# Designs tried in a protein design chat: VH-VL binders against Protein PLASTID MOVEMENT IMPAIRED 1 (PMI1). Part 11

Target 1, 154 residues: Protein PLASTID MOVEMENT IMPAIRED 1 (PMI1), of Arabidopsis thaliana (Mouse-ear cress) (q9c8e6r131to284)
Amino acid sequence: LVRIGMQKLSCLLSVEVVAAQNLPASMNGLRLGVCVRKKETKDGAVQTMPCRVSQGSADFEETLFIKCHVYYSPANGKGSPAKFEARPFLFYLFAVDAKELEFGRHVVDLSELIQESVEKMNYEGARVRQWDMNWGLSGKAKGGELALKLGFQI

## First folded at step 2 (VH-VL)

Design sut_a (framework fv_sutimlimab)
Fold by ESMFold2-Fast, scan of step 2:
Structure sut_a (fold): chain C 154 residues (1-154), chain A 121 residues (1-121), chain B 109 residues (1-109)
Amino acid sequence: as target 1 above (154 residues)
Amino acid sequence: EVQLVESGGGLVKPGGSLRLSCAASGFTFSSYAMSWVRQAPGKGLEWVATISGSGGSTYYLDSVKGRFTISRDNSKNTLYLQMNSLRAEDTALYYCAKDTEYGDYVPFDYWGQGTLVTVSS
Amino acid sequence: QIVLTQSPATLSLSPGERATMSCTASQSVSSSYLHWYQQKPGKAPKLWIYAASSLQSGVPSRFSGSGSGTDYTLTISSLQPEDFATYYCQQSYSTPPYTFGQGTKLEIK
């Protein structure tokens, strides 16, 4: 990837996959996994170990790590803040037993999380490096939710 | 094409240690769970340990828990098995095995040639 | 853990004959998670049949797999010399532990 005039941050994205929960009874017995990848490419995608749905829940309790780079233009003395190039990641639940099933997809732009963390530090003196996420599922899993925690290390 | 090459086996005394390595090529290593499967001379196959693609989850055969540690270095495309407190019953050919893409429900589509571990006096 | 029991332990047949071997699970397993491996002396196992009935690429059509629940079968319709090997069933229904059967040794009479 060619980035002209931008600085590079080496970043480790951590995704703590907690559970898929409140799933319909029809989902019981299916093995589920969670996939995380850069939105623009399937290369470097990471997945949890399969976890079987029991009593409406699949409790993954697994942390995934993805190394990546985030590019940015530094802040200047004229009051312009640092500007980060978009770094979107795609998250989705999948069924090992039934690849044709779709349960919805969610995009998180890592650059927005970094920007939020930087802004909180500058204006409130607080450090924000972890986000709790709960996403509603669709398709056969409608009514259920996917719970995970995002973090990053620079 | 997919290749898995094991190394690190040898002769050790009971109570000794060995570290096995498996060099992987031909696929996106970090996207797949990897396993160690062993076979004692003249016996059947026995699963030993599995590590998730990220390295965040590890699983072990009960008889090796606390003695063996599975790990991976995704930057080097290498799988490891650190074996401590070795016993005569750990004598076996150790295979590195690749899990398939999870959506395909196939657990071990490629195997290495194996590396022999002999635990005796 | 799910225990897989293969029967018979040894099957002695001649080329041209039909071979049938079974794998019984201690609890119900989805057929999608039952697989068979072929292993020849001195060689690594090869995935042979996956998801109970799907032949791996390169496996001759004389091989077939069937079954559901606790009972699974591998059949060879007309044995060829290269088919004499040990066959192992395996389940990936529990994740983990993955378990293998004890093997059925197919030997020439």
Scores: ipSAE 0.000, ipTM 0.504, lowest interface PAE 14.4, mean pLDDT 84

Design sut_b (framework fv_sutimlimab)
Fold by ESMFold2-Fast, scan of step 2:
Structure sut_b (fold): chain C 154 residues (1-154), chain A 121 residues (1-121), chain B 109 residues (1-109)
Amino acid sequence: as target 1 above (154 residues)
Amino acid sequence: EVQLVESGGGLVKPGGSLRLSCAASGFTFSDYYMSWVRQAPGKGLEWVATISSSGSTIYYLDSVKGRFTISRDNSKNTLYLQMNSLRAEDTALYYCARVDEWELPGAFDIWGQGTLVTVSS
Amino acid sequence: QIVLTQSPATLSLSPGERATMSCTASQSVSSSYLHWYQQKPGKAPKLWIYGASSLQSGVPSRFSGSGSGTDYTLTISSLQPEDFATYYCQQYGSSPLYTFGQGTKLEIK
């Protein structure tokens, strides 16, 4: 796997998993986890410790760190900005003791976060370092939401 | 059943504008990069533009930069291509295509039927 | 900027014959990002071979792909009537980010 004309950035993605909240009463007592998967899941999956739902919430308060590489073609002197190869991560909530339950899936492309950070520096003069994410859940967790804070370091 | 259906093509004069739409069904639209690929009559395939799953990252063919705008509405499972300052050389059948980043990196695994854009005076 | 050149432009053969067509890149490309499409007249293209050598689901075993670096080949061991179509190679990852070859038209003699 060699990308001609592309360079490689070593990145550390940080995922602060805050909580799954506003969950239906039927979810109380379940142990939940949050999983983050790289495109290739063989060695790319990282997950939180199990957290039990109590009074409609599972307060993980845990940060996951995922090491990865992002490929890009550098900015040229002709005014074209740097272009980054997609680096998608899949996020999902799961029940430790009831794996047949599905609560929705969300994709975040790390290359888009990097590009947004670079764009903010160029036209607004301010770097974006952390993204607050709140995703609506589905299935038996419908009406609830998953709260996370994403960041990265190069 | 996975399906992409394009619409919005037609006859326009040079310098005119046209907006193409692509309705997606049968898969989670918000999980995929989406692209427009065109084919001039009797010619080969030419990639035009790609938009990331969230819409934040966009790539264009150099000859359409500043004239075409790709966008998407994930709540409506719809991809768009706004074409301005159209030229005779933009005449083509425009395909909506899904990009597989997971299993088949950089491949266009699902294609629509295409919508014809004719630019002539 | 990368260019993919397919040869021959037109290949005229009869059913039962072996077809071989090539795709040459102006710069080295990763075989993992080299794909082939089949397009029949009046129809949309179909992904046929991905990653230079892997057959897409439903593609007959008489098809094969090979190659690395700048030189890639698609072969059909014994042509069937339904195989007559135009075949396009495509690369990902070089500028332009997605590039197609001009196509090889496989036609009945």
Scores: ipSAE 0.000, ipTM 0.505, lowest interface PAE 12.4, mean pLDDT 84

Design sut_c (framework fv_sutimlimab)
Fold by ESMFold2-Fast, scan of step 2:
Structure sut_c (fold): chain C 154 residues (1-154), chain A 123 residues (1-123), chain B 109 residues (1-109)
Amino acid sequence: as target 1 above (154 residues)
Amino acid sequence: EVQLVESGGGLVKPGGSLRLSCAASGFTFSSYAMSWVRQAPGKGLEWVAAISGSGGSTYYADSVKGRFTISRDNSKNTLYLQMNSLRAEDTALYYCAKDEGSYYDSSGLFDYWGQGTLVTVSS
Amino acid sequence: QIVLTQSPATLSLSPGERATMSCRASQSVSSSYLAWYQQKPGKAPKLWIYAASSLQSGVPSRFSGSGSGTDYTLTISSLQPEDFATYYCQQSYSTPPYTFGQGTKLEIK
């Protein structure tokens, strides 16, 4: 495959897994983990250490890192901004000893996060941008939420 | 005990269609991905298709892409393979395999297999 | 796609002998996603070894797996009559496609 006009960006995705919180009382005592991976491949999949739910919360406070490449077409002199090829990541909460339980899955396209911040990084230097994310959980964890902070470095 | 029972195989003419079924029991069906793997008479194993536990993600071998459709009915604990535009080279024993993958994704590790259902494509 | 090549195609040995068979990948794969399956005539395959070296529950300790990158090996230290079967290596490193080797047939001499 030839990617005419496209450049390759080496990235490190950081995922600060804060907590699964506001969980139903029925979740207390379960050990939970959070998994993050590229949607299209098992290569580089990472997960948190298990964290037990206590009083409706599992406070992971752990940062995960995934190395990846993103392809893009640079901005042109005619006013067209840089365009990035989709780079989706899959996020999900799981129960260590009850893998039949599902709590919803979330896809974040890293290219959407990079688009805005690349101009600022190029203008002001190589600085990391961070996004606070909160996602509603489903299944047995319905009513709870997963709190993350996403960042990346080029 | 985990059990997988395939059905729906038979003799069909080139260009014909068949739908294979796999009845699963002994595990929480919706929690695991499932795959179809085939074996032509006297030949080796070929992975055909995979589906996540939710049914939201499907994967196909290039040889069957556009002709075969994998699906599942979690309320009935049943996996399906709809086979269209069948060719002589699709002649094989078709195995239903439990994939260690989750509700969200296929893993490609097959811990339990059914006994297979024979599909013969000939004139 | 990742192609797996097994050698030898046929291995003819007697009970009590050591068996060694190889699986070579067309590109480097993580050993965590390399598995071996045992298939006896007229039967479905059985998962035998996963993550290159981990024996599936119920598999006798005379079996072992090893390897990394592109080169993987399955070894049987002292063949028993029930071990004569076809063995397939398989990779699930790529998603998709999952691929199998063409098999090594272990037969009685």
Scores: ipSAE 0.006, ipTM 0.534, lowest interface PAE 10.9, mean pLDDT 85

Design sut_d (framework fv_sutimlimab)
Fold by ESMFold2-Fast, scan of step 2:
Structure sut_d (fold): chain C 154 residues (1-154), chain A 124 residues (1-124), chain B 109 residues (1-109)
Amino acid sequence: as target 1 above (154 residues)
Amino acid sequence: EVQLVESGGGLVKPGGSLRLSCAASGFTFSDYYMSWVRQAPGKGLEWVAYISSSGSTIYYADSVKGRFTISRDNSKNTLYLQMNSLRAEDTALYYCAREGDYDYVWGSYGMDVWGQGTLVTVSS
Amino acid sequence: QIVLTQSPATLSLSPGERATMSCRASQSVSSSYLAWYQQKPGKAPKLWIYGASSLQSGVPSRFSGSGSGTDYTLTISSLQPEDFATYYCQQYGSSPLYTFGQGTKLEIK
């Protein structure tokens, strides 16, 4: 609304969903999915195909893609770095046949990953923009973990 | 209103160069991802090159890497494709296309606006 | 590289019939980033369906899209003369690639 020097970056977020693993035996036979969405809204969520738990794991081996914009104020010559507006994404595991089950929720702010990548590129040159994530699960899946890899292109 | 108009196509010899232009009007050009898509006579669609709204991110199809350069001038509302080392298999109708509105929930809505295309013929 | 394979290559039907055509991806694609385009001879393609199932503004309700993962389908419930065209599927969620299928030509019998 104020029309300052705010700009936008077009981003492609990739989410390589590896597995939900080390799950309790009570989870065997459940069909699971992983959902990724913008934190502010339930609309536009993307999710994996259902994967059945066998011997303590659901091996998704599926990559999800989300195109979006991130807004920022450019760096200035007096030493102020670029400032990125928060762009949080929500990640969670769900059971296809038991929507009432909660296994925990994890937030990743894409703007923070971009800020970190820009800083690393300025110091060390161009690098692969990929992060290994491993999150502990809760509820019926307590003791298990969700493994995925995040990447993005600008 | 909202339109894309390609120009610059023509007959060139193998090994030659050609520059295509795509003039955008009726929308804020600097807000949109743009692509070049080609279609050889009687064949299907082949994506060629992509450029982000700012121009900072660029991707090419493997068939044109190292030979083609996509660029844009947001002050002139124009998209370009510089084609070098042209081959007979580059003969095609070249379309420019914008990727649809980016919603902060859904992302892209596909390639919603296309130009009429400009014909490039590579022959001796 | 993701490859999209459309079948059949040619579909010969009469007005009033139901048309069904498929698009298969070599690896899983998010349904949010799968589109269908309609192209008539001598014309530019038109975006017809986006996000696998959402009809573009102005597209008749006889058209529908469905699918997830690797298997996607475009269906026309009752063919009209203006529907005879070539239909292309496209994935647009993978960086650095946009991929089109080879097309299904819907022709009058």
Scores: ipSAE 0.000, ipTM 0.505, lowest interface PAE 14.1, mean pLDDT 82

Design t1 (framework fv_sutimlimab)
Fold by ESMFold2-Fast, scan of step 2:
Structure t1 (fold): chain C 154 residues (1-154), chain A 121 residues (1-121), chain B 109 residues (1-109)
Amino acid sequence: as target 1 above (154 residues)
Amino acid sequence: EVQLVESGGGLVKPGGSLRLSCAASGFTFSSYAMSWVRQAPGKGLEWVAAISYSGGSTYYADSVKGRFTISRDNSKNTLYLQMNSLRAEDTALYYCAKDLSYGDYEPFDYWGQGTLVTVSS
Amino acid sequence: QIVLTQSPATLSLSPGERATMSCRASQSVSSSYLAWYQQKPGKAPKLWIYAASSLQSGVPSRFSGSGSGTDYTLTISSLQPEDFATYYCQQSYSTPPYTFGQGTKLEIK
């Protein structure tokens, strides 16, 4: 308990990195990776193994895991649901051999994914849910998209 | 072209209420966090409230907690600020501002023109 | 909450001169989440510099930003008439509350 009146929830974030797809032909041959980290720090960042673009796609098919904590105020007796302190994660595609290239960065606040399921945590205990994410890329990868699936377990 | 257009400001007496609206266009509204930022006449910028892309998380400056409610309707591309129990010190130009939910910097990259709220007897 | 203190409150300078203004945070912030805005009278603020040192598209190269931790600086190497405005720093390092400095007014001498 590090915050007055708040509880601490241990969470395992799973990031199934499916593919960077529909990439322009100019991207063929580049080795790409996907990085996931807490927004506020580069400590504890995790990355996929490099995957080469072929025929407009890099099919990572790799799952990354990050252990984290989310702080929250429990549901009260007046019918208000639990409130979670924001826990933003940064996701981005990078070129292994051309790190100056930027393809956009995406933030997902894990607390928002959890907020919806807080009531189910109270009724069904810990649960795993999965969110399909499909983000448009920018820069040299404009027109392509990054496909991944987020899940968490508490 | 990204455009944010505020409305709903006006003159109100202390203790009164107003609801501000911000009509968004030119971007996928449902993908971005939004904020309200105010500026009292001749003063600096003060962040007031923020709402996540889904509307599931809301945040408030201590000066407005319990009195203001931020909300959004993603089907209408509209952001709202319900202001209750208004005080003279709430007098300000209220700006709608877009966060970069897709970025790691989260600056307010686009702002509306502002709507003036005057709280006076 | 993270408090940002800007200095000086007012800079009175002439075109062609160098302008330097600072922003100090009450606690260390990541430079990636420190931004500067330019605001002219009667207009909404414009994002000017993000990630402490990256110029927003359309911002002249005479502007630069630097800093890390608690200390950040905005510099204009040679002032042009259109640069006279109020500049605000902002941090988004903390999940809200976001905070702004009180502003530095750059005015013509």
Scores: ipSAE 0.007, ipTM 0.527, lowest interface PAE 11.1, mean pLDDT 84

Design t10 (framework fv_sutimlimab)
Fold by ESMFold2-Fast, scan of step 2:
Structure t10 (fold): chain C 154 residues (1-154), chain A 123 residues (1-123), chain B 109 residues (1-109)
Amino acid sequence: as target 1 above (154 residues)
Amino acid sequence: EVQLVESGGGLVKPGGSLRLSCAASGFTFSDYYMSWVRQAPGKGLEWVAYISSSGSTIYYADSVKGRFTISRDNSKNTLYLQMNSLRAEDTALYYCARGDTYYYDSSGEFDYWGQGTLVTVSS
Amino acid sequence: QIVLTQSPATLSLSPGERATMSCRASQSVSSSYLAWYQQKPGKAPKLWIYGASSLQSGVPSRFSGSGSGTDYTLTISSLQPEDFATYYCQQYGSSPLYTFGQGTKLEIK
């Protein structure tokens, strides 16, 4: 990854893991966790405490924090806006006692969230502070969904 | 220790195909961006292709776009280069090289190279 | 596309002498993304200098790199027999292109 003319922005990504819900009855009793990491490395990965599935849901209600950097080219005076280099994060649900099970993987590019927040400030006067995410699950959890709330601080 | 071992080179006729492999060991292969760099006999170095650690981002030199495909199998610690529609000017020693790493904090230099595998395109 | 031009193409010197070789870019390159490689006959290139001026681990202190913008230089203060090799500069600050110079061959006079 080349970075000519770019600057570094320090960020704190917050991930409020709400629940895995509408899970099939076959998943009742499994202990689940949610992992968040930078897409390109397992270093610095964070995960929730295990939460047992009861009546089709695992209610984590835990917030994870990840410190990271985002590279960008600053806005110039000629009307070119700031441009952010992609900074993808990988999110996935896992079973503590059955790690061979996969329920799908979801990617969120932090640079896109930052850009959206900046654009909302510039054009609507309202800063986006939190993003509600609901992702469909696959595999044994097909038909269920993972609910999270994302935010960041600069 | 870090090692990269290329294989798959050989003699091929113009218009033919070859697949090169690079076996990586001594480091966490899935954390590194990888590239192929070639060197024609008696000539300088030419970057050919790049692939991100997950395989999601790929770039090619203009000279090989549409003909070569870079890929990787992180479960096998192996990098590949599929070469189609080969031309005489593709004759070169092909190196795999370890590049960018971690959090986009690396600067992109190639810190480890394999010994290379020779590809000869001739009638 | 950024083109790197190295000069001279061949540098003939004796052990103990000072060697200086240049790398010029067709447009400005960040010094943070300019590297030099040493290649001996029959061997793979070795990363020698990165970020224009930082010596790779194991590189002798007689080597130094300098420069900014479009002009970069590699200097060897007192040549040793093992230093005779071809040196390549490389930029990696332009997406999607990596570019190498054509090389400077350092040979015994």
Scores: ipSAE 0.000, ipTM 0.481, lowest interface PAE 15.8, mean pLDDT 83

Design t11 (from sut_d with heavy chain G100S D101P V105I Y109E G110A M111F V113I; framework fv_sutimlimab)
Fold by ESMFold2-Fast, scan of step 2:
Formats: sequence, structure tokens, C-alpha cells
Structure t11 (fold): chain C 154 residues (1-154), chain A 124 residues (1-124), chain B 109 residues (1-109)
Amino acid sequence: as target 1 above (154 residues)
Amino acid sequence: EVQLVESGGGLVKPGGSLRLSCAASGFTFSDYYMSWVRQAPGKGLEWVAYISSSGSTIYYADSVKGRFTISRDNSKNTLYLQMNSLRAEDTALYYCARESPYDYIWGSEAFDIWGQGTLVTVSS
Amino acid sequence: QIVLTQSPATLSLSPGERATMSCRASQSVSSSYLAWYQQKPGKAPKLWIYGASSLQSGVPSRFSGSGSGTDYTLTISSLQPEDFATYYCQQYGSSPLYTFGQGTKLEIK
């Protein structure tokens, strides 16, 4: 990416991993983890501690943190708003003891969350905005869902 | 505009070595994951090696592990494949490919830009 | 690990006909990381469809992709002369990162 004329915003992305739930009975006993990484690089990925599926759910209840930068072109006096460079993150569930299993991938662009927060909040320096996310799983976990909460600080 | 140009292919004897290069232009090379994909004459596509944007994460196909080394020089916008202990089965056209970075809905990692390929022939 | 099997190996059709070709995975693959490539003789492959159903920029609307789990399909509603090529399916979300099918050759009858 060429960042000429762009400024840097330091961000802390928080991912509260709640649970993988409504899982098929065939998933009981598997140890699951949730991985979060920047989409453009596999370096610096973070993941939860393993959590065993019991009665159709794995209750992680763990918060992951990722430090990152979002680049932007500031608003100008000619009526153009600030423009944020995309900062996508990949989220996925994995089985610790069966890594060949795939349950789907989800992408969230942090720049879009920041843009939404700026547009909807009337107060600068307001409390961290939080987004509740529920994503459908695929593969062997089809019919289940991954529940998590996203937030960021700048 | 956006392009990848491979070089370094040629005829080599079994057990020999070759170093392939891929010159990138028209995009910010340091922001992209890169792979080498090969195709034996008249055959299908086979992924060979992958390297992350920073160069710190590397993966190989089982068929080349321990013999091939992928690397990159972001200051020169160049991807490399060092091929050692070459076998007749390594004879193929070797493509440099860029991993597509952005599809927010689908999380794409398909190869959106390919080079023209460089031919490696391993024969006595 | 994961094997992609394409069928038929060769599909012989005339311009104006509908073409349908399949890609089957040995285990479930998310549609989010299933792609199709078009390759003409002597040329590099071109990304044609990604995420099972999304057409790459510049690909004609007569092409479509569909499927989920282990079964995926590429369809061409009305063949044009320039569509005759070999098509490869690929997964890019499972270990060992990338695997390709063996290809379906679409040839003029």
C-alpha cells in the first residue's frame, strides 16, 4: 500500500470471544480455538486457549487484543470527509486436535468500524464502541454459530 | 500496469540447482502474500511455496520440503525460489502468483495476478 | 489432505450450448475459499471466480459459480468461441493452504 499524505492512527482491537454454540453432537469432545489475524499478513495472529465442546457449546469467555495502525487521509476544508485505508481482520474457529477441519472464515474491516463509530457518536473521546457479532459456522459445525464482541480504542 | 515477470529457468541435470526470480511492478509488493505455482508439461496446476508479506511465515508443498527455499526482497520488489536437489519430476513451468487481498464478504486468498512463467527442465 | 476432483475431464460442446462442470472435495470446504481459473494453451491461468460465486472483474455474466460443502459447479449459459479453455477449481482455506483440481478441458465439438 502507498501511504503518501496519510496519517497514522494507533488502535487496540479487542475481541471478546464468548462461545461457539448450537454445535452438532458429533463435535462434542473436540477442543476448539478461535484465531484472529490481520488479513494482509499471517504474522502476529492471536488465538484463544483451547476450549472443549460440551453439550453443543464451547464457552471461551476470553478476550484477545491486537495492536495495529489504521492509515487515513484527514478531512479537508473543501468538504471531503476523512478517508480510511482498509484494515481487514480474519476470524476463524479451528479444532486443536483435528486441524484439517474447517468451519468458515469471517472478515471484519476495522476501518469500517472506526468510520461507523465516528459517524454515529456525537462525543469525541467517548467510551469504547462495542459490536455484538454472531456468525454462522460451516463444515462439520454447520448449524452452529460463533458469538463474539468487538471493540477498539484509539 | 500490475505485472509479475519470472526469470531464471533453464535446463539442469538431476541433483542440480536453479534460482528463480520474480520481478513485481505496478503495486506495493511488500503488502502482498506471494506463492510459486508450477505446471508440468500437459498437466495441471500444483502449488509449491508460499511466503507472507514480511517474509516471516513460509509454507511448502510436501513434494518440495527440504529442497526448495522461498524468499523475498521487498526493497527490490522481487520474489525468489531457490531449488536444490532437482528431480525429473520438478520439470515444469513455474509461475509467480499474487494472493488477492480484499473481499470483505468472502475472505478471498485466490491468486489474482500471475506471471508468464519460467520453464525448468530437469533432464540428463 | 484435501483432494479436489473435477468432472468431466473433457467436455465437448458447440458454441451456443450450456456448459456445466463440477468440482468435488474429499472433505467439506467453505464456499468462501473456492475459486475457478481459466487457462488457454500457452498462457498463464486467470482468476475467473472466487468465493464460489463471485465473478472476477472483466468476466462475462454468462459465467456463474455455485455450491457449498463438498460440491461446486461452474456453469456457462451460452458458450462463446473464446470460452473454450481448461478450467481449474482451487481451494485456498484448508491445509496445506492451496490445492487444485486436475482440470476440465472444454473443447469445441
Scores: ipSAE 0.000, ipTM 0.499, lowest interface PAE 15.0, mean pLDDT 83

Design t12 (framework fv_sutimlimab)
Fold by ESMFold2-Fast, scan of step 2:
Order: C-alpha cells, then sequence, then structure tokens
Structure t12 (fold): chain C 154 residues (1-154), chain A 126 residues (1-126), chain B 109 residues (1-109)
C-alpha cells in the first residue's frame, strides 16, 4: 500500500485556456496547442484544439477537463488540518506545425489548490475557486505569456 | 554586466514591517521569473517567494504566506518583497535571484537560479 | 511536503582526494528539476549543476552529478583548494515549489 493511512478524493480539474499573447511577430501563422498532464505520467494527457497565431496572439478560449484522484490524511480532532499528498500537473505550449519548438513548462500542484479551496469554503462559504494563471514563455515565444484559469470540482 | 542589487534591509521589532527592493540591470528583466531566497545567519538556504515574468503567477513558502507580498515593476526593472508581521525567525540575509529555465517536451528541463544579488540583511529583534 | 536531506553534514578531505556527497528526497523528484549550488563564506550561492547532471557554464569537468528518483549525488574527482565550500541541492516543481537541502560543508582536513 503506497498510500497507507490516506483517503482518496475524486476530482475534476478544469483548465480554461484563454490565450497565448504578446508573442513575437516570428510566431505569426503558427498553429499552437496547450497540453496538460499529470507530471508523473503521459497517460490521460489532454490538449486544446490547434489555434493559429494572429497579430501576436492565439485565442484558444477552450476548457480542458482531467479526472484525477488526490490522496489525503483527514483532519483530526486535535486541530490538525487535512494533509494532501502532492498532485503535480504539467502545462506546456506546443506548435502543431513545428514540434521541435519548445516554449517552457509550468508545474501546478493541485493538492495545494484543493487545500486552500477547502479552507476558504469553510470560512467564506464559496464552493468553487478559480485561479488566474499567467506564465512567461521561453524559446521562440520569449516575451509572450500563456493565460489560463484553473478550477476543480470534487 | 548582469547584476541584481538588494536594498531595504535593517533592524525591526517583532510585528514590524520592511519593504525590500531588488534592482536588476544588464538583462531584459521582464523576460525572467524571479525569486526571493533567504539564509539565516550560519544556516542553510530557504526559498521564500516566486513571481512570473508578467507578475501574474505568484507562489510563497508556507512560512510566509499571508505576511509577505512579492511584486515587480518591469518598467523600473525592480523586484519587491513587502514583509509584514515580522517574527524573530524571519531574521536572515535576503537574496534576490533570477530564474533561468530551459524546458521542452523532448528535452530535460530545469528551473535554476543562475544570477543572485549580494543580499540584504533583515534582523528582527526586541 | 518534499524534504531534501544531504549527507554528510560535513566532509573533511585533503586536496587531491575524491569527494562524494548525497542528496535524498523524501519522495521521488524529477532529475530534470534537481540542481546543485556552491556557496563560499560571505558570498551568494552559484548555480553549479542543473538537471541533476548538467554542469553550469564555467564549472570544471572534475565535477559531476548523477541520480534519479529519491537519490542524487555530487562528485568531485580530484579536489582543488577552490572547491572547499558548502554545497546545496535543490528541487523544483513539487510541494513546496522550491526546496533546498540543509547543505554539505566541504572543509580541509
Amino acid sequence: as target 1 above (154 residues)
Amino acid sequence: EVQLVESGGGLVKPGGSLRLSCAASGFTFSDYYMSWVRQAPGKGLEWVAYISSSGSTIYYADSVKGRFTISRDNSKNTLYLQMNSLRAEDTALYYCARVEYSSGYYTSDYYGMDVWGQGTLVTVSS
Amino acid sequence: QIVLTQSPATLSLSPGERATMSCRASQSVSSSYLAWYQQKPGKAPKLWIYGASSLQSGVPSRFSGSGSGTDYTLTISSLQPEDFATYYCQQYGSSPLYTFGQGTKLEIK
């Protein structure tokens, strides 16, 4: 048993991919996609439909969903909060027509987002939290940014 | 010449506040993720905060969440760390560091801190 | 939370000897995100090795890094006087986002 003493929580991670923006002119005309996967495996990876760069941006406006499990140790009556096992997800932009091009990777630990959301739901009464994420791109896309919004459902 | 220069450290009482600045020169500041890393006297390195090139993505160490705020002004090539509700255990030399990364689907990626400032000393004492 | 534990805490050797120091993670980490830093007294750390085994520009070839999963090693094949320093391992991308080991101090015997 790899998760001794832990319980399993079924989650649906939502990734609203907004845009890759402020891209160099040399990127115009390329078809881009965004991929999301569990960091430890390529199984179950999801990606957007291709979106062509026009005037420095590719406006995806597409939501991706990944079903996953997060393991945790429940809160105890002694005042210790629930502890969640790390659940990292890898995000990256890719070019459909030029797969040798690489624009950087970003890792987000879903367990940290769940922990914060559970605490805020209990205090503020909010059921769903959405996190606005913008990260800088590298390589040929250096100077540009990928904009997305993360959320999850239990 | 690529440089990072920290300032704003000093002596402060527990519960007090300080604002640290890091002036960047010799490179395109707006292209880089930045971090703050601290080192207590005679101790090891502890990561404090991370900010993306645009300033939109921010992460904090659990020990400083809710008390410290990282921010940047790309027009002034400056990184900031606002420190509130300071505690004795926050006493440390605070480094500003540039995050260099190379990342790709078919290649090894890394997120190393390749350029560091000289540090600015923060002492929290009664 | 990922914790990096370095051993030994202090390594006492003479110039010309081989130095080997370890970094162990409490959970598996990607070798792509493991780095080593060299720090001399009174100076800022320097990125020394990235991606577990790639030497930073300017780092002498007597240095090497290896490892995967939970166990990583930094080796210096023949110590030079300028190599005596404290070495820190660091991981990225796990909780917390960045974690440093406590350091291995390499000192003259």
Scores: ipSAE 0.000, ipTM 0.491, lowest interface PAE 14.4, mean pLDDT 83

Design t2 (framework fv_sutimlimab)
Fold by ESMFold2-Fast, scan of step 2:
Structure t2 (fold): chain C 154 residues (1-154), chain A 122 residues (1-122), chain B 109 residues (1-109)
Amino acid sequence: as target 1 above (154 residues)
Amino acid sequence: EVQLVESGGGLVKPGGSLRLSCAASGFTFSSYAMSWVRQAPGKGLEWVAAISGSGDSTYYADSVKGRFTISRDNSKNTLYLQMNSLRAEDTALYYCAKGEYSSSWFDAFDIWGQGTLVTVSS
Amino acid sequence: QIVLTQSPATLSLSPGERATMSCRASQSVSSSYLAWYQQKPGKAPKLWIYAASSLQSGVPSRFSGSGSGTDYTLTISSLQPEDFATYYCQQSYSTPPYTFGQGTKLEIK
């Protein structure tokens, strides 16, 4: 990977982890956490405090923050638009005392969210959009879903 | 419970057309990107085409671009591959494959169908 | 496009032995986008290892994956009869086309 001619944006990714919900009865009593990390490395991963499943849900109600950089090639004077280097983040639910259980993984490329929002941020005073996310779970949690809200600030 | 079932393969002459279907069950179809991957008899795997969960984004291998069209009908849980201007080198077992992570992003294919055979010969 | 080259093309070993096979990329890829598949004759491929080193659910612990950049390896510490199959590496680091290696056939000696 070369970054010749690229500039960087300092970003703060916010992840409001709402709940894992509609979980099967067999999940009741398990302690769950949600992990967010850069896809390329486990360094700098952040995770919620453990939350026990009760009556089919684990209500985390916790916001996670990750500082990161996104690299881009600025628009040139010959009509080429700005291009952003991929910045994928991996999200997953895990069981605190049963790490072998897998409930699915979800990737969000922060560069795609920034690319979509750059013009609106320029015209609307650098406000950030919040994205509601709701992902279906797999494995023992099949039929359940993970609800969270993403935001970023530059 | 989770499965993909391909159909529509058969014998076709060069220059002909064929439409493949893949029926999905046991998961929320619209939540996942889908792909077609082919394998010529006795050869390795070749990725052919991909479509996002919504159907808004499509991608093709250079060898099929302009001839093949990938599409999906989320109300029927069905993936399609329309193949036009078929060539002898398109002869292969065609697999339907589910992306691992999300509707717009996939890193690996976690669920595969059993494949449908397409033979292009004179 | 990124070309993946697997070696050896054929690996002939006996049960109980250690198997090691490699996958080399024509340019550096992120390990997070490298996967391995197991395929038996007449069957569809199965996802075996993702993100270079993470075992798919149900894959025995005798399997391991490692590597970074251009060089990746799949290792089986003690071969069992059911492990004899063709193994394919795959990258999804580039925006499509995604590419597969040509496969390593693991066969009984």
Scores: ipSAE 0.000, ipTM 0.493, lowest interface PAE 14.9, mean pLDDT 83

